# VH-VL binders against Argininosuccinate lyase 2 (argH2): the designs that were tried, part 11

Target 1, 199 residues: Argininosuccinate lyase 2 (argH2), of Mesorhizobium japonicum (q981v0r135to333)
Amino acid sequence: ATELQRHSIPIPETWLATSIRDVENILAHGTLPVVVKPVSGSGSSGVRLCDSAAAAIAGFNSAKSVLQDQVDLPSPDILIQQYVEGKEYSAEIIAYDGKLHCLGILAKHKGPPPCFVEVGHDFPAPLLEPSLQELASFASGAVSALGLEFGPAHVEFVITESGPVIIEVNPRLAGGMIPVMLSHALGTSILDMVIRLYA

## First folded at step 4 (VH-VL)

Design a51 (from B4a with heavy chain D58Y; framework fv_benmelstobart)
Fold by ESMFold2-Fast, scan of step 4:
Parts: C-alpha cells; structure tokens; sequence
Structure a51 (fold): chain C 199 residues (1-199), chain A 118 residues (1-118), chain B 107 residues (1-107)
C-alpha cells in the first residue's frame, strides 16, 4: 500500500482487524460504510458492505470463518476498508521483455447492496477507445509503481467522481489454462502469488 | 481548486525547438492525463496529444514526427516539446484536463501565445 | 480522422434573437459532442456536453441537440455578453477534432 502511496496513486483507507475489539476501535470515529473482507486471495468470498457497527462485526465473523476453513492461510487477518463508490474495472497485464502489456480492460458487474456480490464481467469493457487507453495507462502505472517486472498482474480499480482508486493488485492471472499457456510460452514457472496492498 | 498554467518562450525562430511547461494544481498527474491543444490566431482549435496518468502518450498523426510530451509527477509538470518550428505553428498553446471516462475539456490553462518569426 | 464541419462561419444577430449554429460530423459519433464558447483572449469555456447536456452554471438560454452526424447549438434569446466564437468538438475517437468555429457578432 505504501509503495502506491509513495507514487501518489490513490487507495482507499484500509485497516487490519484480528479481533472484534479491533473492529470496534476502527469504527469508533464513524467511518461507515465499510467493506469487510478476508485476506484470502479469493474474489468476492466473504466480502460484505456494512453500514452499521453490528453489520461490520457480523461481517468480520463471517470473513474469519471463511479464512479459517482454508488450510493454506495461517493468519485470521480481516481487512476493513473504506467503501468506494463508482464504476468498477479490472485490467489484465503482463510484464515481459522489459515492457508492460495490457491484455484487456473488463467492466465489473455487482449485485445490489449490502453484499455487492460480483455477478459478472464485460470484456472488453464497453467504452470508447480513448477511455480504454486511459484505464490501461492508469493500471499499468500502478503495476510499474510496485516494481513488478515479470509475469502477470491483475489490477482492480474504481472510477469515482474524484478520480481513480486502486482496490487490489494481484500478481497473477485468473484461470487454469492461462498459467499453463504462459508457462509454455516463457519456458518458466509462472508466478502464482497474491499481494493484497492493504494487508 | 483545479488549475493548469502554461509557461515558456513567447518567441521562437524558424527551425528551432519549442518547449512549453504546464504546471498543475489541485490534482495528481498519477491520476489524470494532460492534453495539449493549440489555436492559431483567428482559427480553429487543434488537438496535439495527451500524456495519460501512467505515462503513455498519444499524438495527433499530423504532429507525431516532431512532438514529444513528458511529465514529472513529483513536480506537477507536463512538458511539450515540438521540433522544427515554422511560422504556421504560431498559435496560443493550451494544456487541458478532462473528467474520467469523458472526452470534453472542463479545465483549461490560460494559454500562452507562441510567435514563430517569419 | 473525424471531420467536424460547422455552419455558418460567421453570424450577425440582434439582442433578443434566436441564434442557431450547426455542426456536421464526417461519420456517426452518437452523442459524443461538446460545445464551447470562446471570448477574445480567453480559453474556451464548456457550455454543452453529450450533445444536449447543459454544463453547471451555464445559462439555460443555451441548448444543444442532435445525434449521429447532425448537431445543433441554439441561443434562445441573444444577450450582449454572448458575443464570442463558438466551437463544436467530437470525442468519439482520437484524435479529438473541433469545428472551425462560428464568430457571433451583435448588429
């Protein structure tokens, strides 16, 4: 998170909670609404929009339950994040041969509040070419700021009335076939890690 | 409060290189692109190019061979460089910003008149 | 490139008159058109966007209409402060292009 902030790239206020007491302390100053989500690397699993302290605590317990059911996650850390209103997009980027290549921009579709469950994607995002270039440049700038010089990256971001905000950068692409094809083409194992900026 | 301000030489000789600086305030260059637009006296506006927030550029094909746009996010500055200036390049040069996902310009600098002696 | 052809190139009208300016695109640009007002020595000021939406703070005597290739800008009752050059702009694709301008003068 600090690397993006050093390059003045906007991210939402984010806090780490390991207990209900942490949740209560975070909410003490009226930061509602918030998004509660596990540091799991899964898409929308356990993600909730909360407009009250009770909802945030319930969301924390739900997210913690999801995290504890995953044997490869040793920490019960839960993220509590400022809710960001706007149109949501993602970018699929590959770093190769010293360059960043944006493979595509997708528009995200979410269900109604309070859960905002992801219901689909449009690819390519239904935007004019200049807008696609603008979004691709912003996402590539975020990847560059993090110093990712090799492999795939997935960037999630929101366009607000005050500008763009990075939600998440994952140094991986989705799907089983994509890592297989990339490994074959590059003659090397693909990175399969995730970096949650706010964790 | 969003502002853009152009600065640079007001007189350029034929064949010389023009360098103009746009200094921005009230927003970050890591979040917004900056466009350059010019207007010869009494004539239409002409879009020259843009540098997007991530650093990539797009230039109008009419100027691409002699135009470069760069920036320094830490200084809040965008620089336009145009080579081989000609008297027909005499114009007021503007830098401008648009809203995200929009194509119209709602913030303009005051403009700087550059005269290429003939 | 998308060419924007504006008509008329100049216009003289009296205070209180209805003024109409037309802009024609060389290809379908949906509603991706803006109109600007420019007074001598000043930067252009946005008046209309998305062909028909009035920018905040702009007097309601200004209006726009059109879709596809044919666009119209109207001043319902001309005021002295409206003396200016008016430009249309398309933003359907790069490079962004402007009409040649209509110089409006009061008789």
Amino acid sequence: as target 1 above (199 residues)
Amino acid sequence: QITLKESGPTLVKPTQTLTLTCTVSGFSLSSYGVHWIRQPPGKALEWLGVIWSGGSTYYNAAFMSRLTITKDNSKNQVVLTMNNMDPVDTATYYCARKGWLRGYFDYWGQGTLVTVSS
Amino acid sequence: DIQMTQSPSSLSASVGDRVTITCKASQDISNYVAWYQQKPGKAPKLLIYDASNLETGVPDRFSGSGYGTDFTFTISSLQPEDIATYFCQQYDNLPYTFGQGTKLEIK
Scores: ipSAE 0.564, ipTM 0.838, lowest interface PAE 1.9, mean pLDDT 83

Design a52 (from B4a with heavy chain H35S; framework fv_benmelstobart)
Fold by ESMFold2-Fast, scan of step 4:
Structure a52 (fold): chain C 199 residues (1-199), chain A 118 residues (1-118), chain B 107 residues (1-107)
Amino acid sequence: as target 1 above (199 residues)
Amino acid sequence: QITLKESGPTLVKPTQTLTLTCTVSGFSLSSYGVSWIRQPPGKALEWLGVIWSGGSTDYNAAFMSRLTITKDNSKNQVVLTMNNMDPVDTATYYCARKGWLRGYFDYWGQGTLVTVSS
Amino acid sequence: DIQMTQSPSSLSASVGDRVTITCKASQDISNYVAWYQQKPGKAPKLLIYDASNLETGVPDRFSGSGYGTDFTFTISSLQPEDIATYFCQQYDNLPYTFGQGTKLEIK
């Protein structure tokens, strides 16, 4: 996050919370609305847009309970993040031999507030070829700023009226059906490619 | 608030290299792509190339062999370098910002006339 | 490359006239067309994007229409300050290409 800011790449304010007291302290210094989500959640379970302190606390408890259903995990961290309005996209990137390869740009579909349950993806995002190149360049720039030389990266970002904002960079492949969708579209197994490159 | 301004030599001899700098203000080069576009006197606009926010470039094939666009985000500068200048390259050179997800140009520099003559 | 052909290359009209300029693309470009106004010695100014959307701050006498290969730009009531050259641009694909321009003069 800090490295992205050092390279002038826009990112929303983000805080880690492990307790209700942390949530209260974050809200005392931040502005509503915020998004509450688990650091390593599955899909959109526990993700909420919160426009009050009570909603944020409820969202924190919901996100924490989702992660506690997974056995043998330590107490999870929950993210409290500035809400950013705009169309959301993600990029799947592979770093190998000093080069970054964008495998695809996806448009995200979310359900209505306050839970914003993820309901689907479009691949490729329904944009012009030059626009896809523009988004791929932006996402690759973020990965490059973080110094990743090897491995997969999943980048989530929002296009706002004032430009793009990075929501999340994960040094892993996207969850759910995204690797399957990309493998079918590209005529190759994304998981097999990653294993082959880094084995 | 948002401005772009071209600077560099206005006179170039045939076979020399042209270097133009575009200095931007009011937005970040890490967030927006910048294109170079030229216009010979009395003629149409001609797109030369773009440097995208992440640093990758795309060039018009007609100029690709002698054209390079680079940038320095910390200096708010985009640089056009074009080799082997010829009198037919005489034109007003503009840098321009495109809007996100579209190829139209919402902000333009004032332009700088470059004359190529012996 | 996608070729953009404007018609007419020049025209002369009186204040208050309805002025129409057309632009034809060599292939289907959906609605990915912009129109620019360029006054002598100045940079181009965006007037219309996505074939028919008026840019903020642009007078409502300017309008655009069209889809596919045929596009029209209209000034509903010509004003003296509208003397300029007008260009269309496609952004369906790279390289971005412009029409040859239409020079508008007042009688």
Scores: ipSAE 0.316, ipTM 0.720, lowest interface PAE 3.6, mean pLDDT 83

Design a55 (from B4a with heavy chain G33Y S56Y; framework fv_benmelstobart)
Fold by ESMFold2-Fast, scan of step 4:
Structure a55 (fold): chain C 199 residues (1-199), chain A 118 residues (1-118), chain B 107 residues (1-107)
Amino acid sequence: as target 1 above (199 residues)
Amino acid sequence: QITLKESGPTLVKPTQTLTLTCTVSGFSLSSYYVHWIRQPPGKALEWLGVIWSGGYTDYNAAFMSRLTITKDNSKNQVVLTMNNMDPVDTATYYCARKGWLRGYFDYWGQGTLVTVSS
Amino acid sequence: DIQMTQSPSSLSASVGDRVTITCKASQDISNYVAWYQQKPGKAPKLLIYDASNLETGVPDRFSGSGYGTDFTFTISSLQPEDIATYFCQQYDNLPYTFGQGTKLEIK
């Protein structure tokens, strides 16, 4: 998050909470609504939009219980992040030979608050070609700022009135049908591309 | 307050490389894009290209084989390099600002006339 | 490439006249059109965007309309300072393209 900020890439205010006191202190100095989610969490598991202190505390306890079920995540830390309103998109990026290649921009469809469960994707995102190229460059810039020089990356972002804001950067392939959808559209196996990079 | 200014040589010989610099003030290159546009004397405006936030570039296909656009956010500068200049490339060259996900240009530099002649 | 054709190429009008310039796109561009004013020796100045939205600081006598392939730009009551060349621009697709310009002169 800090590295993205250093390169002037927009990200929402984000805080770590380990206790209810941390949640209260964050809310005393921040603005509701906030999103409460487990560290490294994406895709809605344990994620809640909270528009009150009570909801944020309940969200913290819920997210913490999800983390307690993880055998390889010993951290009890929960992320509290300013809610960013706007249409949500993702970018699938491959880093190879010192270059970043954006394979596609997808539009995300989410259910209603407070859980915002993902219900689908459109590929390509229904935007003008110049806008798709602009967003592809934005997402690639975020990946580059984090120093990823090899392998796949999944970038999530929201388009606001002031432009795009990075929600999450994951140095992994996207889940579900996204790699299949991209492979079909591009006429190239995304999995094969990743395997060739490893070779 | 918001300004864009083109600088570089005003006279170029045929086959030489042109390098123009656009220096911006009053806004960040992280929040806005600078496009290069030219206008031959008495003719229409021609879009040349852009460098996007992540370093990707898009160029007009008519110029892409000899055109390079780079930027340095810390210097507030965007640089256009065009190889193999020809008398037909004589034009006023503008840099112009575009906002995120907008397709129109809200602020323009004053333009610099580049004459290509022997 | 999307071609933008303006008409007329030039026109003469008197102060106080209503002036209309048209712009035709070679394909459907929805409302993705901007209009610029360019005075001799000066850079273009944005007047209208998204076919009909007036840029901040631009006088109310300027207006735009249209959708799809046919667009119009109007000056409701011509003033001496409006003498300039006017250009339309599409931004539906790259490369961005401009009309050839309409030169406006006072009688």
Scores: ipSAE 0.141, ipTM 0.646, lowest interface PAE 4.4, mean pLDDT 82

Design a56 (from B4a with heavy chain G99S, light chain N31S D92Y N93S; framework fv_benmelstobart)
Fold by ESMFold2-Fast, scan of step 4:
Structure a56 (fold): chain C 199 residues (1-199), chain A 118 residues (1-118), chain B 107 residues (1-107)
Amino acid sequence: as target 1 above (199 residues)
Amino acid sequence: QITLKESGPTLVKPTQTLTLTCTVSGFSLSSYGVHWIRQPPGKALEWLGVIWSGGSTDYNAAFMSRLTITKDNSKNQVVLTMNNMDPVDTATYYCARKSWLRGYFDYWGQGTLVTVSS
Amino acid sequence: DIQMTQSPSSLSASVGDRVTITCKASQDISSYVAWYQQKPGKAPKLLIYDASNLETGVPDRFSGSGYGTDFTFTISSLQPEDIATYFCQQYYSLPYTFGQGTKLEIK
């Protein structure tokens, strides 16, 4: 996260919470809505977008409960992150031999409030070719700032009225049907390409 | 406040290389691309190229063999270099920022007139 | 490249007149057109984007319309400060291209 900030790449305000008191203190100094998620969770597991203090506390308890099912984990930390309003996108990037290749840009679909849940993706994102190039360049810049030289990266970001904001960068391939959709669209196996990078 | 400002030589001799600098403020080059557009006296605007936020570039094919755009995010500067200048390259050169996901230019520099003559 | 053909090249009108300028794209560009005003010695100023959306702070006497290949820019009641050259621009694809401009003068 600090590398992104060092390169002046926008990220949302983020806090760690270990107790309900931490959540209350964060909300006293931040603004709603917020995203509540476990530090060690997958992209959708235990993630909640909450528009009230009660929903944020409920989300914290839910996320903490998931982590407490694993008895060998240290005291669980929950991530509270400022929600960023805008159109949401993800990029699938492959790093190889010092070069970054964007395999595709996807548009993210959200369900209704009060806690918004991701309901699907469009590939390719329904944008003009120059806009896709602009998004691919931005996502690649974030991956480059993190120093990734080999392997896949999944970048999630939002385009706001004041510009783009990185939500997260995962040094792994996207889950679900995204690799299948991209493989079909590109006429090649994304998983096969990733395996070849490590071979 | 968002601003862009062009600087560089105002007179260039034929066959010389032109180097112009665009200094930006009020936004980050890590978040926005910068475009170069020129206008010969009394004529239409011509899009030359762009350097995107991540460092990749796109150039108008008419200029790509002699045009290079680079940047230094830490200095808030974008540099246009154009080789083999000719009198027909006499123009006011602008740097500009576009709207995200669209291609209309919402902020322009003041422009710098570059005259190419012997 | 997408060609933007702007008409007329110049026109003269009186204060209070309705002024129309047209722009034709060489291919379908949906609504991806902007219109700019340029006064002598100044950079272009954005007036209209997405064919018909008025930029913030621009007087409502300016309007745009059109879709596909044919676009129109209108000043409903010409004011003295509107004397300028007007340009259309497509942003459907790279390279971005501009019309040749319409020089507007007062009679």
Scores: ipSAE 0.570, ipTM 0.844, lowest interface PAE 1.8, mean pLDDT 84

Design a57 (from B4a with light chain N31R D92Y N93R; framework fv_benmelstobart)
Fold by ESMFold2-Fast, scan of step 4:
Structure a57 (fold): chain C 199 residues (1-199), chain A 118 residues (1-118), chain B 107 residues (1-107)
Amino acid sequence: as target 1 above (199 residues)
Amino acid sequence: QITLKESGPTLVKPTQTLTLTCTVSGFSLSSYGVHWIRQPPGKALEWLGVIWSGGSTDYNAAFMSRLTITKDNSKNQVVLTMNNMDPVDTATYYCARKGWLRGYFDYWGQGTLVTVSS
Amino acid sequence: DIQMTQSPSSLSASVGDRVTITCKASQDISRYVAWYQQKPGKAPKLLIYDASNLETGVPDRFSGSGYGTDFTFTISSLQPEDIATYFCQQYYRLPYTFGQGTKLEIK
């Protein structure tokens, strides 16, 4: 987050919470709506867009449950993040031999209010080629700013009226059907590529 | 307010290298790309290239062999370098910005006329 | 490269006239065309985008239409301040390309 800020790459205001009291204190000083998600977990389970204090508390409890189900850990932190309004995208990037390769840009779909959970992806994003290059460059810039030289990276971001905002950067491939879709589109196995990079 | 301003030499001799600087304000180069477009006197606009927010570039193939676009985000500057200038390269050079996911230019610099003559 | 053929190269009209300029793309570019106004010594000014959308602050006498390969730009009632050169631009694919321009004069 700090490295992205040092390179002037926009990120939403973000807070960590370990208790309902933390959530209440954050909301007293922040602006609704907010996104509530676990700091660590498999996939995007437990992610919620919340437009009320009650929804944020319920989201906190849901996200905490996800972390408890995965492994025996001490009290985990839950991330609460200022909601960023705009079109949502993700990029799948592989860093190899000092170069960044964008494998694809996906458009993200969210469900109806009051909690906007992710309901699907379009791959490739239904945009013109120059727009895809613009998105790929921005996502690659974020990966570069974090100093990733080898391996896969998954970047989530939003295009707003005031420009792009990075939601998260994960040093791994996206879950679900995304690697399968990319493998079919590229005519090669994404999993095989990742295995070959680390073998 | 969003502004772009071109600066550099107004007269270049044939075979010399042209270097133009575009200084921006009101937005971050880490968030927006900057395009270079030129216009020979009385003729159509020609898109030269772009440097995107992440630093990657795209160039018009007609100029690619002698054109380089670089930037320094901390200085709010984008630099166009074009080698081996010829009298036919005489033109007003603009830097311009577009909105995200758009292809039309809503912000332009004032332009700088570069004359290539011995 | 996508070629943008603009016609006419020049035209003269009287104040109050309806003025029409056309632009033809060498391939299907959907709605991805913009129109610019350029007065002598100045940078181009965006008037129309996505074939038919009027840019904020632009007078409603300016309009655009078309889809695919054939596009039209219209000034419904010409005013003296509209004297300028007008350009179309495609942004469907890189490199972005412009028409040759139409110089508009008062007769």
Scores: ipSAE 0.613, ipTM 0.864, lowest interface PAE 1.5, mean pLDDT 84

Design a58 (from B4a with heavy chain R102Y, light chain D50Y D92Y N93S; framework fv_benmelstobart)
Fold by ESMFold2-Fast, scan of step 4:
Structure a58 (fold): chain C 199 residues (1-199), chain A 118 residues (1-118), chain B 107 residues (1-107)
Amino acid sequence: as target 1 above (199 residues)
Amino acid sequence: QITLKESGPTLVKPTQTLTLTCTVSGFSLSSYGVHWIRQPPGKALEWLGVIWSGGSTDYNAAFMSRLTITKDNSKNQVVLTMNNMDPVDTATYYCARKGWLYGYFDYWGQGTLVTVSS
Amino acid sequence: DIQMTQSPSSLSASVGDRVTITCKASQDISNYVAWYQQKPGKAPKLLIYYASNLETGVPDRFSGSGYGTDFTFTISSLQPEDIATYFCQQYYSLPYTFGQGTKLEIK
C-alpha cells in the first residue's frame, strides 16, 4: 500500500479491481504474470497465478464468487498484484504499548501454480540467525509504518534477488496451525497472550 | 551512489563517552542494517554491533554493557555511543552496510581514527 | 565465538605469481565466509562472499573456495596494485569474527 510506499518499504505493484473492465485496464498497463486474490483472503483460498488476460478474468470471477459466499469479510474487493518470484516467508508479530515483538519467521511451502495451495510451514525458517533477525526487523518496520501499536499482525513477504518485498500485512493472528506451532516453540499459548493484551 | 560517512571526536580522554555518527546516502535505513566495526592500529577488525532495518539491535557481548546503537531513518543517520573509554579502545571506527540477508559488508565508510589518551 | 585463523600472517611474492591465503574456522560455518582487501589508510573492500562469489567490479584474478572449516583465497597472477592486507570473515553466527589478516608484499 501507499503507507508502506511512503516509508520506502518494498511492495509489488498492486491494483484494486471491482469489475472485468478494471482487470482489462490493469493488464493494459501492467505486465503478466499477475496474482489475483480476494482482499483479506486467508491461506491461499481464491489466489491464482495468471499468465494471460483470460486467466486473470477467470481468476477475478472465481475470487468474486469466494467473497460472495463469505459473510464477514471486511473488504469485498479483488486485488491484482505483480507476481514476485522468490521464497515466501511470514512473520508473526505482537504489538503492545508501542513495542513490537516478533514471535517467529516461518517459511511457506506452496503447491504448484496456478493456485499455490499452502502445503506446509517450516518453523523456524531454515535461515541463519542473523538473517532471521534482519527479516524480523524488516517485518516489524512494515507493522510500525502502518501505525499498528496493539494486537497481532501477520506479515507475508518474498525474498527476491533485490531483497525482501512485503506482499501482505494483516492485523490478525495467522490461520491454520501457525498459532499452535508458535505456542509449542515458545512454551506459551499465543491465544492466551492475545487475551492478556486486551485484558 | 551509495556512501557511508563517520563523524565525531578524534580524541577522547579515559572514562569519557564516545559518540560517533554514521550518515548514509543512496539507500534506505529501513531496508538495510548498519554495523559498526573497529580496528586498533595494526590489528584485526572487530565487530561491535548492528542496528537492523526495523530498529532492533545486537551487540558483541564484550561491549554490550557500554555500547548503544540508535538511528533516525528520516535523517539517514546511525549513532554509536560507547561509555567509559579506555586507551585500549584506540582504533579506527567504521560503519558498514550489510548485504541483503547476509552478514558480509558490501559498503564501508572511510573510517574515523579515535585516539584515547590519558 | 567462532575463531578465524589465517595463514600465513605475511607473504612476499613477485608480480605474476599465484598467491594463496588460507582461513580456518573453529567450527563448521558452511559457505558463510567473506574476503576483504585493505590498503594502508583505507577501509576494507569486499572481494569475495559466500566462500566463492566474486563481488561485482572485482577482477577475475581473485577467487575463493572451500566450505565447512577450511577456506582458500587465491590471486592467480599478482599485480602491483594487489599489495594489501587481506582478511577473512565468518558471518555464520553473531558475533561476526575476522581472521588476523595476511600482509601481502612484493619482493
Scores: ipSAE 0.000, ipTM 0.476, lowest interface PAE 11.9, mean pLDDT 78

Design a59 (from B4a with heavy chain G33A G99S, light chain N93R; framework fv_benmelstobart)
Fold by ESMFold2-Fast, scan of step 4:
Structure a59 (fold): chain C 199 residues (1-199), chain A 118 residues (1-118), chain B 107 residues (1-107)
Amino acid sequence: as target 1 above (199 residues)
Amino acid sequence: QITLKESGPTLVKPTQTLTLTCTVSGFSLSSYAVHWIRQPPGKALEWLGVIWSGGSTDYNAAFMSRLTITKDNSKNQVVLTMNNMDPVDTATYYCARKSWLRGYFDYWGQGTLVTVSS
Amino acid sequence: DIQMTQSPSSLSASVGDRVTITCKASQDISNYVAWYQQKPGKAPKLLIYDASNLETGVPDRFSGSGYGTDFTFTISSLQPEDIATYFCQQYDRLPYTFGQGTKLEIK
């Protein structure tokens, strides 16, 4: 997320942990609460909001087991990230020849603590037209900062009292039902668009 | 603290191009949009346009054909360019920041009076 | 474009009076209205947002109400420093539009 920092785009403090000792060290220098999640995986599996050292360690162990189940890794890395409080949104963007198209802004719904598992999405986010443009522009700015010229991008971010914060930028399609919802809303296959972009 | 400050010429001749710069501090242009609003002497406020945090723009249709807003995030500057100035464009020009997800302006520059006359 | 019409265009009142200004939108804008105070030679200052929310640092004598197309701004007990022009603004959609202003003077 070095490129985002170079362009002055806000991101939460993020650390890699490979052991329980790493988790303890991070917590000694960081602020609770934190979000513990696997570096790779699908959806919200293994993601936890942790208000204590014990919860963070439990979250690390849970995320580690989920990651090992999906990939044959000897020492999987786990992300520990500063928790950012606010309204959470995601943007689906497609890049082609240096031009960015925002396909939609979604409002994210999460379940109760401590897991905050994704429960659903509203598409489009139930906001005024200028607000949707504001969010789309912010998300596109993050994608542009990363130099993406071709392909899909999924941007997750939170609007806080002190402004927006990027949680994650992935150069891939969103998981779950999001591509299906967007394909239906746009009257075209998102998968088809991605295939044609790289063909 | 959050501040915005307009700068540029105070006198422009008819048909010339106006260029105004808004310099911001206390917040990042990568995170907040900046709007331009003008006010002719003794009259109502008139919204001109916006440059969003990601660089996209929206303009009031009445000015769209002659108005351009650009920015340089690294310099903390937003630039308004308006072509073909006319005496009726005489006004105090403000740059302003709005609250996220809402359209009310929480911080304004002091304004700069631009007089258009021969 | 959404038209915002203020009433009255000017008003004279005495210190301690209750002052009411109204703003009418040409179409439903829910509660997406802000009110500003502008003193001569100064930039506008935000007083009220979302029709009825008081901005931080603004005295309690200022209030707003309304929903849909009809909005009201009230000063419950006028003070000398309240002498200014007041503007309403809609932010339901672009372009953002302002009322023509109400000039408030003390008798």
Scores: ipSAE 0.500, ipTM 0.809, lowest interface PAE 2.2, mean pLDDT 83

Design a60 (from B4a with heavy chain S28T S56Y, light chain N31R D92Y N93S L94Y; framework fv_benmelstobart)
Fold by ESMFold2-Fast, scan of step 4:
Structure a60 (fold): chain C 199 residues (1-199), chain A 118 residues (1-118), chain B 107 residues (1-107)
Amino acid sequence: as target 1 above (199 residues)
Amino acid sequence: QITLKESGPTLVKPTQTLTLTCTVSGFTLSSYGVHWIRQPPGKALEWLGVIWSGGYTDYNAAFMSRLTITKDNSKNQVVLTMNNMDPVDTATYYCARKGWLRGYFDYWGQGTLVTVSS
Amino acid sequence: DIQMTQSPSSLSASVGDRVTITCKASQDISRYVAWYQQKPGKAPKLLIYDASNLETGVPDRFSGSGYGTDFTFTISSLQPEDIATYFCQQYYSYPYTFGQGTKLEIK
């Protein structure tokens, strides 16, 4: 977050919650709507856009339950983030030998209110080639700002009326079907590529 | 309050290298790309290339072998370098910005006329 | 490269006239066309984007239409300040290309 800010890369206001009390305190001085999601998890499981305190609390409990089911954690951390309005995209990037390779840009889909659960991705994002390059470059810049020289990175971001905003940068492969979709489209195994990087 | 301003030499001799600087204000180069476009006197506009927010570049194939676009985010500057200038490269050079995911330019510098002659 | 051909190259009209300029793309570019106005010594000014959308602050006497390969730009009632060269631009694919321009002058 600090490195992104040092490079003047926009990020939304974000808080960490470990209890319902934390959620209530965050909402007391924040503005709805907010996005509630697990700090460490795969794909969009447990991610919700919430436009009320009750929805945010329910989202926190849901995210906590999903995370504990997948990983037995003593006190799971849940991320609460100011909602950024705009078209949402993700990028899958591989860093190797000082170079960054963008494997693809995906467009994200959300379900209905009040908690907009992520329901899928389009790959490639249905945009003209110059727009895909613009998105890929922005995501690559965020990864570069974090100093990643080796391994996979998953970048989530939103294009707003006033410009792009980074939602998260994870030094790992995306969860769910994203690596499967990319492997199918590229005719190669993304997981195999990552394994080869560590060998 | 978004502005772009070109600067650099106005006269270049044949075979020399042109270097132009575009200084921006009102937005950050970490969030927006900057394009270079030129216009020979009385002729159509020609898109030369772009440097995107993360440092990726795309060039018009007609100029790619002698064109380089670089930038320094901390200085708010984008630099166009074009090698082996010829009298036919005489033109007004503009830097320009567009909105995200758009292809039309709503912000232009004032342009700088570069004359290539002996 | 996608070629953009404008017609006419120049025209003379009287104040109050309806002026029409056309632009033809060498291949299907959907709606991805913009129109610019350029006065002597000035940078181009965006008037129309996505073939038919009027840029904010531009007078409503300016309009655009078309899809695919054939595009039209119209000034419904010519004013003296409209004297300029007008250019179309495609942004469907790289390299971005512009028409040769139409010089508009008053009779």
Scores: ipSAE 0.624, ipTM 0.866, lowest interface PAE 1.2, mean pLDDT 84

